# Ledger of designs, part 8: miniprotein binders against b1l550

Target 1, 279 residues: b1l550
Amino acid sequence: MRLPEELLERARDIHSEAPSHRIKLDRVGSFGLKVPVEFKGFLLLAEADVWVSLPEGRRGVDLSRQVEAIYELSNPPKDPFSLCREAAISLLEKLNYADSSGVSIRFDAPLQDGESLKYYGVEISSIASDEIINKIRVEILGMTACPCTAELIRAYKSSEIAATHTQRSLGILEVSTKAEHPDPDKLASIIERAMSSPLRTYTKRPDEGGLVIRSLSNARLAEDVVREMIHLFLEEFGHLPEDTHILAAVRSMESVHMHDIYAERSFSLDEIRKEISSH

## First folded at step 9 (miniprotein)

Design re33
Fold by ESMFold2-Fast, scan of step 9:
Structure re33 (fold): chain B 279 residues (1-279), chain A 82 residues (1-82)
Amino acid sequence: as target 1 above (279 residues)
Amino acid sequence: DPVREAKLYFRFAKFLIRLAERLLERGDVELAARWYKEALELLEEALEIAEEAGNEELIKEIKEEIERVKKLIEELEKKLKG
């Protein structure tokens, strides 16, 4: 059923009314919006979530103003980092009852892979209040090879080169900081370098053999990969503010098991430096 | 304000159409087709909201764009298969 516009203009402003219960809500907004972004010379269609805090005395948020804020800033398309930060600030300014606002933008980032492209997952967020917190999560697949099976086969065959099972592993780096978002290509590079070998979109048999041999010669536990990711992260991004928070994780899709292996560590830069220096 | 909301979706859909046109100019037919399809979904959402609001001029304009975009997608899909 269609309602005349005049009736809608005469309706109560439900959002400004007192709620049934005086309870603050942390995040209320529009989720799953499609927005165009420019990323490193590529025009991409990203997915965005926008939200604000809702005070205990207000029934609802102005959802149309949230959508307007991000769409105004996405025409023409801009880099997703600037869009994220500017939209979060704009939301807080436009919705004056809110204590905080946030924007999250997700896309698959292209990465050069020989004659083709491969893609890795990126999610960036900016949360605005009295300050701005920037968050980035990067996920990319790589290859791991099991050192335990390698050692068993080496002992059995009395060989210096061991055969072992290999599998796809998902590497994850998530960073929350008051500084600007870290470069996702550098985060993806850290993850790939921590793996036994990177994955390729297309390989010829000689190149494929090389990746397999590299993986076998560089066998790593999921635990090894997480530690290496943290080490490489500190080398590249150790200059970030000491209260920067990092999550490093690996999910290994074990080829010899019906289940996955998972390893993670979360830490602040201050925390990890003290831990490392105590040994 | 449903008329404002319908216009916002319509404006965003037209923006995606312009981006798809730029991709097509660059010869990226596959990505252009994808963005036209995303624009079509937004146009259909704008149409539903405009119909609820009863704005006949906006309804007509959105329907015309839907038909145009559907034809473009069909032509691009033929080109991709050929």
Scores: ipSAE 0.005, ipTM 0.447, lowest interface PAE 10.6, mean pLDDT 82
Fold by OpenDDE base, second read of step 13:
Structure re33 (fold): chain B 279 residues (1-279), chain A 82 residues (1-82)
Amino acid sequence: as target 1 above (279 residues)
Amino acid sequence: DPVREAKLYFRFAKFLIRLAERLLERGDVELAARWYKEALELLEEALEIAEEAGNEELIKEIKEEIERVKKLIEELEKKLKG
């Protein structure tokens, strides 16, 4: 049903009205949009959030303009890094009352696993204001073997290879930087290498056995995994600006307990370098 | 060997207690409380096994630890409610 054009012309612009309470909002936008992106040769349907700040003197945001901004840039599909950055800038241009904007794009990134594919979760974001901050969050599952239980079993039963319980663990790296978005594949690799072993989509029996043995031979606490993630991150991405902020975290879905173990460290590159150099 | 089994549970409980202590040092009271509670469950299992085995020394040691952990849990729960 199309409303008569005459009625639309007479309708007051509600969004431009003064609010009842003059309060600035940090983020107002559309969440859960679906946008196509091109990533590593794959065309993917990603979930996107777009937002801007709202000044105290404006009742609402022009949401249609926000949606238009991202879809205009999504055709033809492009890489999510450029899309985020360009869309964030475009939002500020289109919505001139906003002093900040942001775009977040989420999808499962394909990762080669032998003859098959596995995946990791990725969220790519850009926030624009007086500066542009690029953010990337990578989440990938791996396997951890508990060194404590292994030690207890070793003490109980003299074995060269100590049996221990294993569990899936979610590793998380989040990077916020004024530089370009870090390579998510490299971040995923860091997480996998920091764990006892990676997960596989499929394994043959001999390969499965080898994977388990490797896990047992590389038993790590959640704390160990986080520290290793940080160490590997510094080796690969130590060239990023000193004000780059990192969150390294692990959530271990414990197989012997009803609860998860969680460990994290938040830091800037400058901070962590000083910490390590002091030892 | 029930004594060996009891000792295994006891050692694992002690490990969890150490973990909880570290969490407290970082100010994570809720998580510490959960680990102390889990440690307590293991201590109780260890105690049951040790009692079945009749090891008086081990029973005494486990009971002392149970009392310590219970007090810690009470203190933490008070902090979480206040």
Scores: ipSAE 0.000, ipTM 0.144, lowest interface PAE 17.2, mean pLDDT 86

Design re34
Fold by ESMFold2-Fast, scan of step 9:
Parts: C-alpha cells; sequence; structure tokens
Structure re34 (fold): chain B 279 residues (1-279), chain A 82 residues (1-82)
C-alpha cells in the first residue's frame, strides 16, 4: 500500500539518529539486487550486493540511495567490472559518513564450447576506501579421475589400460588485487587445463570417447589439481602486484563416497615465490 | 513511480529473452530454458506493479509477453524430455 507524501515530510530522520549502542558496523546494505550487465557481447541479469560501513554514532544507512547509485550506473547495461568499481566509488561519494563501501556482482558467464554453450560462475567485487581492492572469483566444473584406484586395478588385472572412478570436481580461483580484475575467461581456462578433462554441455558419442580416454590418461588427485592451478596461474598472472592474494581450491564430488574431498591453498604472490625458490 | 518500476522490470525481462534466443541459435536448449524462466519471473513482477499503477496499455503488453514466454518454455521442456 502507498502512504501519503505528507507523512514522509513529517517523519523523523531515523537513520541520522544516535543508535541504542555506539558500535561500528562493517557492512550495511542492499543485498540480492537484480542488475543487467553486458559481458563480452552477452546481456546478462546479474545479482548485486552493495554496502557501506556505518559509524558508531549513526543509527542506519540510507538504503534507497544505495539502490539509486547502482541503478543509475546500470542504465544502459555496462560491463560488470566498470559497474563494480564505479558503484563502489559512487557509494562513498553519496554516503559521506561511510569510511568504506563495497559492491559484489555475481553471474553465470557463458563460454563457447564447440557448437554449444556452457557456463561458469563469476563473482566480482570492488571495495573502496582510501584505496580500491578488486576481487574476482571463478568457479567451473570439470572432471577428475582417481590415480590410486587406477594403479590398484592395473596391478590387479595386469592390464595396460588404466581403469578408475571419475567424478565431477569444482575448481575455484579467487584473486584480490589493487590492479584491474583479471580476465575471468583466462581464470576459467586455467582451472579446466588443471583438471583431468573439461565437462561439456553437449557431447556426441565419438567425442565422448576421446574425453573419457583423456580423463583416464590424465588421472589427478584434488591436491594435484590445486598445485597445477597455482603453477598455471603464475605463468599467466605472475605480473600482478606482489601483494596480490590468491585462493586456489578444488572440491571433488567423490563418486565412491557419500562426502566430498576438498583441497585449498591461499597465498600472496610474494609468499609463493619465496616458497618455490627455496628448493 | 510504479509505472517506471514496471517498465524497468519489463525491460530487464526483454533483455533475458534476447539472451535466451541467442542461446537457442547456438543449440543450448537447457540454458535457454533457464533464462526464459528467469524472464518469466521478471514479467510476472512487472505485471503486479503495472496492475497496481493501473496502466492498461502496459498491462496488456506484459500479459501478451507472459503468454508467449510460457508457451515457449513448454515447447523447450518437451524437447529436453524428448
Amino acid sequence: as target 1 above (279 residues)
Amino acid sequence: DPVREAKLYFRFAKFLIRLAERLLERGDVELAALWYKEALELLEEALEIAEEAGNEELIKEIKEEIERVKKLIEELEKKLKG
């Protein structure tokens, strides 16, 4: 129901009042907003979160001004990287009581796969204060094959053909940097190359045979995949600032277990280079 | 302004419909069906707002698009079960 506009003029400004307790809040905002974005020639509906810090002396944030900030910048739709950075800056300018602001944008990125299309998950964010920190997280499904079971079956059957269980595995790369967001297609490519084989939306029987043979010939533990992802990341993105922080992870949905296997490594570029160079 | 809000949702729905059409051209029926369903959700939201605003012309346009998208989703789901 609509309220008379006269009531808005008489109402107290609750947000600017003193709170019940003088406690700072780190993130207060509008979460789950639907915003259109253009990504590499595709028009996508993304989900956005916008927030600001709230000082100890202020009761609330102006949520309507947060929504206005991102929607003004999303009409017409633009690339999600520019939208993320520009919206975070705009929030600090519009809400001057805040010490920091942030914007996260999530979408499924389409990726050409032969004559079909597949997708992978992308989340980007920008956090603005006296500097801007850009984050990107890419998640894509691939396939892994177990080398332990392969070796056991090879020994048991005295066969030259390795047989083992395969499973879907989720590869994850997350990058936090003061530089521009890395290209998500390149991050997705790194993840897929680290896997035993990629997954496809559509596969004909002759192509399926090749994919299966590739997977079985390239059996990898979740731990192997994480190490390979880090190696490939350093080859492609080793030029980023040394304080760039990376998370590389794999979640393997084990076909022979009721639970998943998870392997992860977080590191800065400076940290990992020192570790690798130590022989 | 509820008329502007309804038009915004309607515009977003049309964008998703164009995306779904491109996916169909590429043969990705599953992903196209998914985005047509998301477009339908936005169209239904736009309709509720337009009805509250009493804009008869906009209500008619949105209803026509809802019916078209629903039929298309049914057709695509039959292909997927096929």
Scores: ipSAE 0.000, ipTM 0.142, lowest interface PAE 17.9, mean pLDDT 80
Fold by OpenDDE base, second read of step 13:
Structure re34 (fold): chain B 279 residues (1-279), chain A 82 residues (1-82)
Amino acid sequence: as target 1 above (279 residues)
Amino acid sequence: DPVREAKLYFRFAKFLIRLAERLLERGDVELAALWYKEALELLEEALEIAEEAGNEELIKEIKEEIERVKKLIEELEKKLKG
């Protein structure tokens, strides 16, 4: 049943009306859209959010134009970095009442793991206003071994390799920058290297043993992992603008506790450089 | 297959040896010594299995590695007592 054209015209009028309360909104848009993207030679179906600001004098956003903007740019499928940036700009052009726009694209990124594939979570975003800010969030699981338990066991049996409990840990790096989006594979690598060991999709017995042994030899607190992530990030991405903002975090799903351990640090490159130089 | 089992233990031992070597490079002599000792135990187990299987080539390889690792442990223990 096609709604009468007259009803569609009235609906357009409603969005253009003055609101009952003249309040600006920061983000109004469509969340949970599905868009195809091309990433590292893979065609992926990603989840996308699109939004714009809404001025105080306008009741609602033209949501149809927002959806149109991203889908026009999604055919043919392109890399998610370009899609985010171009769509954010297009939204501002199409919705002239908005002073800011944003696009976020989320998907599981494939990562080569020997002869198999593993994955990490990625969210790529761009926010457009007077400037463009690019944001990327990477989440990848690894393994951590507890150094505290290891020390206790070592104290009890000093002549033996100390066993310790291991757990899955989620590492998170979020970067916001005026530069291009950082390489998500490099970010994922930083997280994995900061943990006691990476996870593997497929392992043979010797390889599995090796992963466990590596974990035991690199026992790290969640706090240690975050510090290591920051250190490795600075080595790889220290060339980014000084106003680049970073969130480094770890959530350890503790195997001996009913709760998780969480650690994080938020900082700008300028702030962290000053902190390190003061030591 | 006992030969396959022996090879698995041998491979695992070699991995631990490589780990110990890296620890030494980092200056962690105590931890390196522990891993060498664990590797030695695995080598000895591999040797037992290989001997039961009668694989002369594998026996020879494992014995050579055992002698090398024993010597390394002795050197590290001297360094730690010293």
Scores: ipSAE 0.000, ipTM 0.169, lowest interface PAE 14.9, mean pLDDT 86

Design re35
Fold by ESMFold2-Fast, scan of step 9:
Structure re35 (fold): chain B 279 residues (1-279), chain A 82 residues (1-82)
Amino acid sequence: as target 1 above (279 residues)
Amino acid sequence: DPVREAKLYFRFAKFLIRLAERLLERGDVELAAYWYKEALELLEEALEIAEEAGNEELIKEIKEEIERVKKLIEELEKKLKG
């Protein structure tokens, strides 16, 4: 049911009115939109947030224009990077009172894993103003093995093969840059290579034994994993602009504790180069 | 509406061109070249849609911008090689 169009002539334009309090808002928008994307040959259902800044003199944002901005660009489905950038630009142009706009798109990225698929988390953002800032966050599970327990068991048994506890660990890389979004598959690869071993969706018993042995032979603290992730990141992505910001983190779901272990480091490329060169 | 879609992509391209111009003013030639190339791809998409829609005025405007951006990219690539 549609209301009579005559009502539009008499209704106040609430959004363009002065607010009760002259306070600027940083992000106002539509959150949790479902949008199809094409990612490396896969058609995926992603979740999107769209927002703009709201000036102190304006009561509200035109929400229908925000939804239009992303949906115009999502049919047919396209790659989430182009969608993210184009939608952010579209928002800023459609809503001329805004100083900035942003779009975030989240999905589980498929990664070929033998005869199966495994999935890792991806969140992509583009923030448009008088510049564009692109952000990507990748989260993937891997395995870590405790080097402390390994050393104690080795000493106790005089064994060549260390025995220790293993656990699932979540590796996180987040990159904020004025250049294009880094390839999430490369970020996921960095995280997996930094861990004791990757996780598999399907293993036969011999393959499972091999994964465990790999993990035991490559025992690493959460702190070790973060440092290795940073080292590998600099090898692959050290060419990005110097003001690029990175967060590297690991959350270890300790099998022998009721709590998790967490380690992180945030830095800009400029900061980390100066730190490394001073040693 | 294909005309509206073509105009939308054309506006996106123009936004990226303005971004690239600002980066060039700040001396970031490599990043400016990147965004001009992204703008060119959007202009080419806009042209394809405009040609299908048969809007001759829009086709002409987009083609003129493509020619301008291509020339800028060539000039920046020469500077980066030199």
Scores: ipSAE 0.006, ipTM 0.478, lowest interface PAE 9.3, mean pLDDT 83
Fold by OpenDDE base, second read of step 13:
Formats: sequence, structure tokens, C-alpha cells
Structure re35 (fold): chain B 279 residues (1-279), chain A 82 residues (1-82)
Amino acid sequence: as target 1 above (279 residues)
Amino acid sequence: DPVREAKLYFRFAKFLIRLAERLLERGDVELAAYWYKEALELLEEALEIAEEAGNEELIKEIKEEIERVKKLIEELEKKLKG
């Protein structure tokens, strides 16, 4: 049923009307769009959010223009980093009443694991205003072994390698910077190296045993993991602008408790450098 | 037997205290402090049970150990902040 053109024109007029309450909105847009992206040679279907600010004098955003902006840039499929930046800029150009725009793209990133594949979660974003801020969030699962229980057992049995409980832990690194998006594979690697051990998609029995032994030999609290993540991040990405903001976090899905353990630190590069240099 | 139960908690607390002492010897102040705090919780539980049982000797012994452990925790926390 084609709505009469007159009704479509009226709908356009509604968005341009003055609102009943003259209040600016920070983000108005379409969430949960599906867009193709090319990442590391893979063609992936990603989820995308697009938004702009809405001034106090405008009732609504032209949502159709937002959707058109992202899809025009998605054909042919391109890398998600360029897509985010270009789309954010395009949104501001197309919607001239907006003083800010944003694009977020989420997908599972493939990561080679021997002859198989594992994955990590990634969200790539760009926010445009008077400047462009690039944001990337990486989430990857690892394994942690509890050092507290290990020490108890060691004290009891006097073993070199003490048994302890292990659990899955989700590591998170979020970086916001005026520079280009950091390499998500490097971020994922930092998280994995900060854990007691990585997870594997496929293991043979001897390899599985080795992984467990490694975990036991590298027992870490959730707090330890976060601190290690920060340390490794500084080593790899210390060259980023000083105003770069980082969130490092771990959610440990505890195997002996009904609840999870969570630890995080939010910081700027300038802040954390000063903190470390003071000790 | 509440007295037996109190003694069990007390013995377990003492075990944790010994663990913490060993951790201090190897320089792990943070983990030692953790186990001293755990021991303190057990001592407090033991004390409650002993008081309910009316065992004056055991109450006295547990209280003395509580005071000792509290002082140790305070000292370690000062070291960690400094």
C-alpha cells in the first residue's frame, strides 16, 4: 500500500516542526542496522548504530537520511574503521542541523587458533563534531586460576604446583582517541596475555593438559589481570595522544560462587603515566 | 557440641594465620593481609560460639588471638599505603 505522496510530505513537515518542549537531544538515530564489512579478508555482517544530535528547535530527525548515509558507504563493503569515520562525517553533512554524529559497528572478529578459528567481540565507533573521536571496544574470553585457593592447597599438601579452581573471565579494553582506531587484534592479544591462559577452540589431550598447567602456574586475581592489561597496553600503545581514554576491565565468572567478580580502571594516558611515575 | 565447634573454627583460623606468616616471609604482603583478614573472621565466629558455650578459657584465648591479628593487619595496611 503506497501511502499517498501528500502523507509523506506531511510526515516530513512533522520532523521539522518546533517541539512542544524546546530541549536538545544528544543522540537520535537508528540502532540495530545490519551492514556488511570487510575485516581481515573476511566479509562479515555487522550490527550498526547511527545517530545525530537534535537541536531544541526541531521535533525529529530525518531517520531515512541516516540509514541512506551508512548503506551508501557500505557498498561495496569496506573496513569498519573507514566506514565509521566516513559515515560519521557524512551524517553531519547530510543533516546540517546536527552539531554531532556517531556511528557504532559491532561484530565478532575472527582470530586464528591453530588450524581452527576463535573469535573476540569488537565494537568500532566514531563520533564527529568539531573533532573526530575514534573508539574501539574489544571483549575476549580467557581463563583465570585463583591464587588464594592455590596457596591454601600448597600450604596443606606442600606441592610445587597447587591445584586451584579455574573459571572463564571476560576481558575488556575500550579505547577512545583522536588518533586512528587501535588495532583490535593487538588489544585482544593484550587481554589474553593478561589472563592465566587463553581459551582454545580445539585442543588435543596433551595440549589441554599443558594449557591447564600453564593456568595453574600463572594464577591471577581479577585485579591482577586488570593491572597486567594496563601494563601491557602502555607498552604497546603508549605512543597514543595523552588525552586518549582507556577502560580496562575483567568480569570473572567465578566457578565457586553464584556471582561474578568484576574489576575495572578508567584512565587517560596522561593520568596513568603520572600515577606510575610517582611510585 | 558448641565447644568442639568453636575449637574447630579456632584451629582453622590458626592454620590461616600460619599461612599468612609464610606469605609474609616470602614478601607477599597483600596476600598475607588477605588471609589474616579471613582468619580474623573465623576467630570472631569462634568467639561467638565459645561465648554461647560459656567456655571462659577458650574465650580468653580467642580474644587474645583476635587482638594479635588485628594489630598485624593494621601494620600490614600501613606498609601497603606507604
Scores: ipSAE 0.000, ipTM 0.171, lowest interface PAE 13.0, mean pLDDT 87

Design re36
Fold by OpenDDE base, second read of step 13:
Formats: structure tokens, C-alpha cells, sequence
Structure re36 (fold): chain B 279 residues (1-279), chain A 82 residues (1-82)
């Protein structure tokens, strides 16, 4: 049934109407769009969220224009950093009633692991207003070995390498900065180096043994991992603006407990530098 | 404009299809299948919008493409299971 053209015209005007309640909204948009991106020579299908602010005097956002903005910029496929930044700017240009916009792109980033590939989770975002803020979140799994159990066993057997339980741990680094997006591979590397050992997609038996031995020799609490992540981050990214905000976190999926251990620190580069210098 | 919106989804679906075809040429069957599946979802969205708009020509074009893509996905899924 063809809806009468008159009804379609009326429906379009609904978004421009005054709302029943004059309240500004911070984020209105389309979430879960799929867009192709090029990352490190790989073509990937990424998930994208696009949004803008909505002023108090407008009932709704033109969602079609938002989708158009991201789709236009996705052909040909480009790097997700440029896509986020350019799309955020384009949204403000296309939707002139908005004072802010944002784009987030999520995908599993390929990482070379010997002759194979492993993946880590990445979310790249840009928020545009009077300034552009770039955000990146990296999540990667590693392995931690418990130092408490290791100490107990060492005390019992007097062995140089004490057996301990190991668990998978999710490391998280989230960075918000006015500078360019930090390199996600570097962030992933920081997380892996902060843990007892990385995970491997494919290991031969000798390699597996080496990985376990490394883990046991580098036993770390979740708290240790977070502190190490922060330390390594400062070494690699200490050149970022002082107002750069960082979240460092670890979720350890404990093998001997039914619950997970979680540790985090949120900070600006200025704050953490002052903290470290005071010691 | 619902017709414009439908055309937008339709064009982007076609773009994803072209990318999927290139991926197949490179031997990346799994990723190609993902692109085809996403293209199919976009085509279905485009169809719904086009039907609401009553654009018969566009409806026909989208339906033809949906049938083509469904067949391709089926063929690829057989290849991935074999």
C-alpha cells in the first residue's frame, strides 16, 4: 500500500517540530552500523556508531543524514582514525543544529602472532565540537600467574620455579586526547608486556612450555598489571598533552575462584606525573 | 525522502557486494560472506523503505539483488562447511 505522499511529507516535518519538553539531548544517532575500514592493510567490516547533539527546540535528528555521512566517507574504505575524525566533522556540517557530534568504530584488530594472527578489540572514536577529542579503547587478553600461590608453593618445596595457578586476564587501555589517536598496536603491546605472559593463537609444545615458564617466573597481581600498564604507557606516550585522560584496567578471570578480580586507575597525564614526582 | 533513503541503503549494499567480490578473488571466503550478509541486511532495509514509499521500480531492483545475494551466501556457506 503506497502511503499517500501527503502523509510522508507530514512525517518528515516531525523531526523539526518543537518537542513537548524542551530538553537538550547529548547523543542521538544510529548505533550498530556496519562499515568497511582498512587497517594495517586488512579490509575489515567494522561496527560504527554515529551521533549528534539535539537542541532543546528540535524534536528529532535527521538520522538519514547521519548514515549518509558515514557511508559516503566509507567509500573507498579508509583507515578508521581518519574515518572517525572526518565523519565527526561531516556530521556537524550536515546537521547544523548540532553543537557536538561523535563517531565510534569497533572491530577486532589483527595482530601478527608468529605465522598466525591473533586479534584484540579496539574502539576508535572522535568527538567534535569546538574542539576534536580523539578516543581509543584497546582490549586484549593475556595471562597472569598468581604470586600468592607461587610463594606458598615455593615455601613448601623450595623450588626456584614455583608452580602457581594461571588465569586469563583482560587488559584495557582507554585514552582520550586532543592529539592524534594513539597507535592501538602499541597500546596492545603495553597490555601484553604488563601481564605475566601474552596469549598465543598457535603454540608448539616447546613454545607452550616456554610461555608457561615465563608466566610463572613473572607472577603478577591484577594490581601489579595495572601499575605496570601505567608505567609502560608513560614511557611510550608521555609526549601526549597533559590533559590526556587514561583509563588503565584489568579484569582477571580467576581460575580458582568463581568471581573475577578487577583493578583500575583513571587519571590525566598531569595528575599521574605529579603523583609520581611526589615520591 | 524515503526513496532517497532507500537508494542510499541500496547503493551502500552494492558497494559492500563489490568489496565482497574482491575478497573472493583474493581467497578470503569468510570475510566475503560477512560482507554479503551485511549487504543483504541493508538490502532488506532498503526494500522495506522502498515498499513504504511505493516505488515499484526500486522495489523490483532491490528484490532482484536480494535473490542474487541470498544465492551467493548459500553457495559460500556450502564452501565453508565443505
Amino acid sequence: as target 1 above (279 residues)
Amino acid sequence: DPVREAKLYFRFAKFLIRLAERLLERGDVELAAEFYKEALELLEEALEIAEEAGNEELIKEIKEEIERVKKLIEELEKKLKG
Scores: ipSAE 0.211, ipTM 0.688, lowest interface PAE 1.8, mean pLDDT 86
Fold by ESMFold2-Fast, scan of step 9:
Structure re36 (fold): chain B 279 residues (1-279), chain A 82 residues (1-82)
Amino acid sequence: as target 1 above (279 residues)
Amino acid sequence: DPVREAKLYFRFAKFLIRLAERLLERGDVELAAEFYKEALELLEEALEIAEEAGNEELIKEIKEEIERVKKLIEELEKKLKG
């Protein structure tokens, strides 16, 4: 039921009023919106957050305008990168009181894996102000094998066949750049290649044996995986602007401990190149 | 609707051009050049869609903006080298 327009004309415009305290807010918006996206031939249901900055003199944000901006751009479904960037720009253009806008879109990305699919996590954002910053975070599970226990067992048994504990490890690559979002499949590939072995949705017994042998033969610490991820990232994406910021991290769900092991490195391309060139 | 799609890309290109102009006013020549280059890519996309749609007025307007932006990029790159 809609109220009469005459009554609405006489009501106070709450959002345009002065607030109780003249304090700027960094992010005000609609969070947890469901939006359809097209990703590499797949129609996916993604989750989106949209926001704008709110100046100290304004009580509230027009939330309806935020929802309209992203939904107008999401019909028909388009790729989530263009949607993210275009919606952030549209929000800032349409909401003239805002100094900045942002859009974040999260989904599980399908990755072809033999005759099956596996999935990895993707979160992208675009933040618009006097510049546009594009951010992408990719998370994918892989396997690591402990080199310390492998060496101990090898010494004890005098065997060429490595034996050690294995565990699931979560690899994380996050990139913030003024360029377009990097291809998430390439980021996922970097993470998997840095691991002792990838994980599979479905394996036949011979393939499972091969995966385990690969992991045991390629035993890596979480610290090793992070360094390898950085190395592989620089080979693939070293062409990005020098002020591009990267986070590389691994969370190893240690099978012999009640706690996880975590390793990370944050850097800019400019910073890491100077560091490597000193070696 | 390809005409609506072309206009959307054209609108966002113009928005990036306005952001680049603000950056130039602040003296940030390098970042301004990057935003003009991003705008140029969007303008090229808008042009392809407009040409497929056969909207002659829109094609003309987009082409004029492409040439203007290309000239600005060239001028800013000369400043960055010097």
Scores: ipSAE 0.000, ipTM 0.122, lowest interface PAE 19.8, mean pLDDT 82

Design re37
Fold by OpenDDE base, second read of step 13:
Structure re37 (fold): chain B 279 residues (1-279), chain A 82 residues (1-82)
Amino acid sequence: as target 1 above (279 residues)
Amino acid sequence: DPVREAKLYFRFAKFLIRLAERLLERGDVELAAEYYKEALELLEEALEIAEEAGNEELIKEIKEEIERVKKLIEELEKKLKG
């Protein structure tokens, strides 16, 4: 049912009115949009958030223009990195009252696991203002074996194999940079390598045994995992700008406790380099 | 260290064998057979790694255990068919 054109002409542009309270807003937009993206040869349906800043003198954002901006760029489907960057820029162009914009795209990224596929969570973002900042967040599950229990058992039983409990752990790397988005597969790999062992979608019994043995051989605290993630990140991505910001974190779903263990470090490349050089 | 890895596989296999033995004591022959089969697979992997490492003593020990486990599996399979 189309409203009569006459009624539309008489309708006030509510969004352009002065607000009752002249307060700037940092982010106003549409969250939970579905957009197609092409990633590593896969066509994926991703969740997208789009937003802009709102000046104090404007009551509301033109949300239709925001949605239009992202969908115009999503057809045909393209890589999420370009989509984020281009959409962020387009939002500023289309919404000239905004001094900043942002786009975030979330999906499960396929990752080859032998003859099968596993996945990791990825959020790709771009924020545009006087500069463009690219952000990527990768989350992937791994396995952690507890070194504390292993040591207790070793002390009790002179066993060369340190029996210990294992748990799932979520590793997180978030990178914000003025450079191009880091490769999410490499970030996922760093997280997996920092764990006691990766998870597998499909394992045969010998493979499962090997996975457990590897975990036991690489028993790590959540703290150890975070430190290892940082170390591996520096080896792979140390070439990024010095003002690049990183969050490395692990949430361990402890199997012997009712609570999770969490560890994190936030840092810039400049800060961490200074820290390491001081040792 | 390949030798260390082989030893880990070997010890894990031995652990499964001990579990299988306990299952047999409880009368769970089917599950015991499954654990012995799994142990055998791990022993075979351990053997491969040990051979790559060239550890003759470990190779010999693993081979002896493989033969023992194979015989046990055969005996259990006969019992399950009978």
Scores: ipSAE 0.006, ipTM 0.243, lowest interface PAE 10.6, mean pLDDT 87
Fold by ESMFold2-Fast, scan of step 9:
Structure re37 (fold): chain B 279 residues (1-279), chain A 82 residues (1-82)
Amino acid sequence: as target 1 above (279 residues)
Amino acid sequence: DPVREAKLYFRFAKFLIRLAERLLERGDVELAAEYYKEALELLEEALEIAEEAGNEELIKEIKEEIERVKKLIEELEKKLKG
């Protein structure tokens, strides 16, 4: 049953009332919304968060206006970058009391893997205020192999190809920029090329042996992978504004330990170029 | 490209149908019915665009899916009320 329309007109507007305490809130919104997106010819169901800032003198946010903003822009489905940016702008237009707005969209992106597909994680955000800041985070699994153990076993067995432990490693690239979002497929490619070898959704025994041999012949520490990701990132995306901020990280799920190894570096393009040129 | 647009709506509708089918497998009949209804709206939009584009094969495929989904919604609504 719906309440009569007359009761809605006579009810107090709780959201516009003064709050119990005059405190600003940074993010108030609708989290976990399901929205359709079109990504490189694929129709995907993404998960979205939408929010606005709430001033100290206002009790609540109009949540229906937030849902309306992203819903209107998601039908027909469009690319998640345009949706993210346009929805953030629309939120500020619809909710005049807000100083800032934001939209985050998360999905698993398909990547061609021979005759199959594999998936990598993508999260994009647009935060609107006096300017727009665009963020993208890409996460993809690959393989690493320990070079230290490889050398030790090679010396011990006098083998041409050293045995070592291999493990799944999660590569992470996060970019925050005033320019448009970087292409996530290019970020995923950078991560995979920095690894000892990529992972596959499906492999036959001969191909599986080749993957293992590739990993063993290209043994890399987590620290090596992070440095290689940064090097490859600068080759591909060095044209971005100098105040662009990047996080490059690897989490190695060590097969011989009960704990993971983690390596990361955060930097701006200006900082990293000065560092590299000083050596 | 209206054919590409119609195909995107159609693929989105089919995605929601698969999601509804998984919900039925878990026993979430009421939520499944809601996703089938959303899928139906998208199928009707896809049909309108496909008709404008004049793609007869796509029109036929979408119409068949609309009929299937309408019958499923009717069956689920009877089950929820019965």
Scores: ipSAE 0.000, ipTM 0.191, lowest interface PAE 15.7, mean pLDDT 80

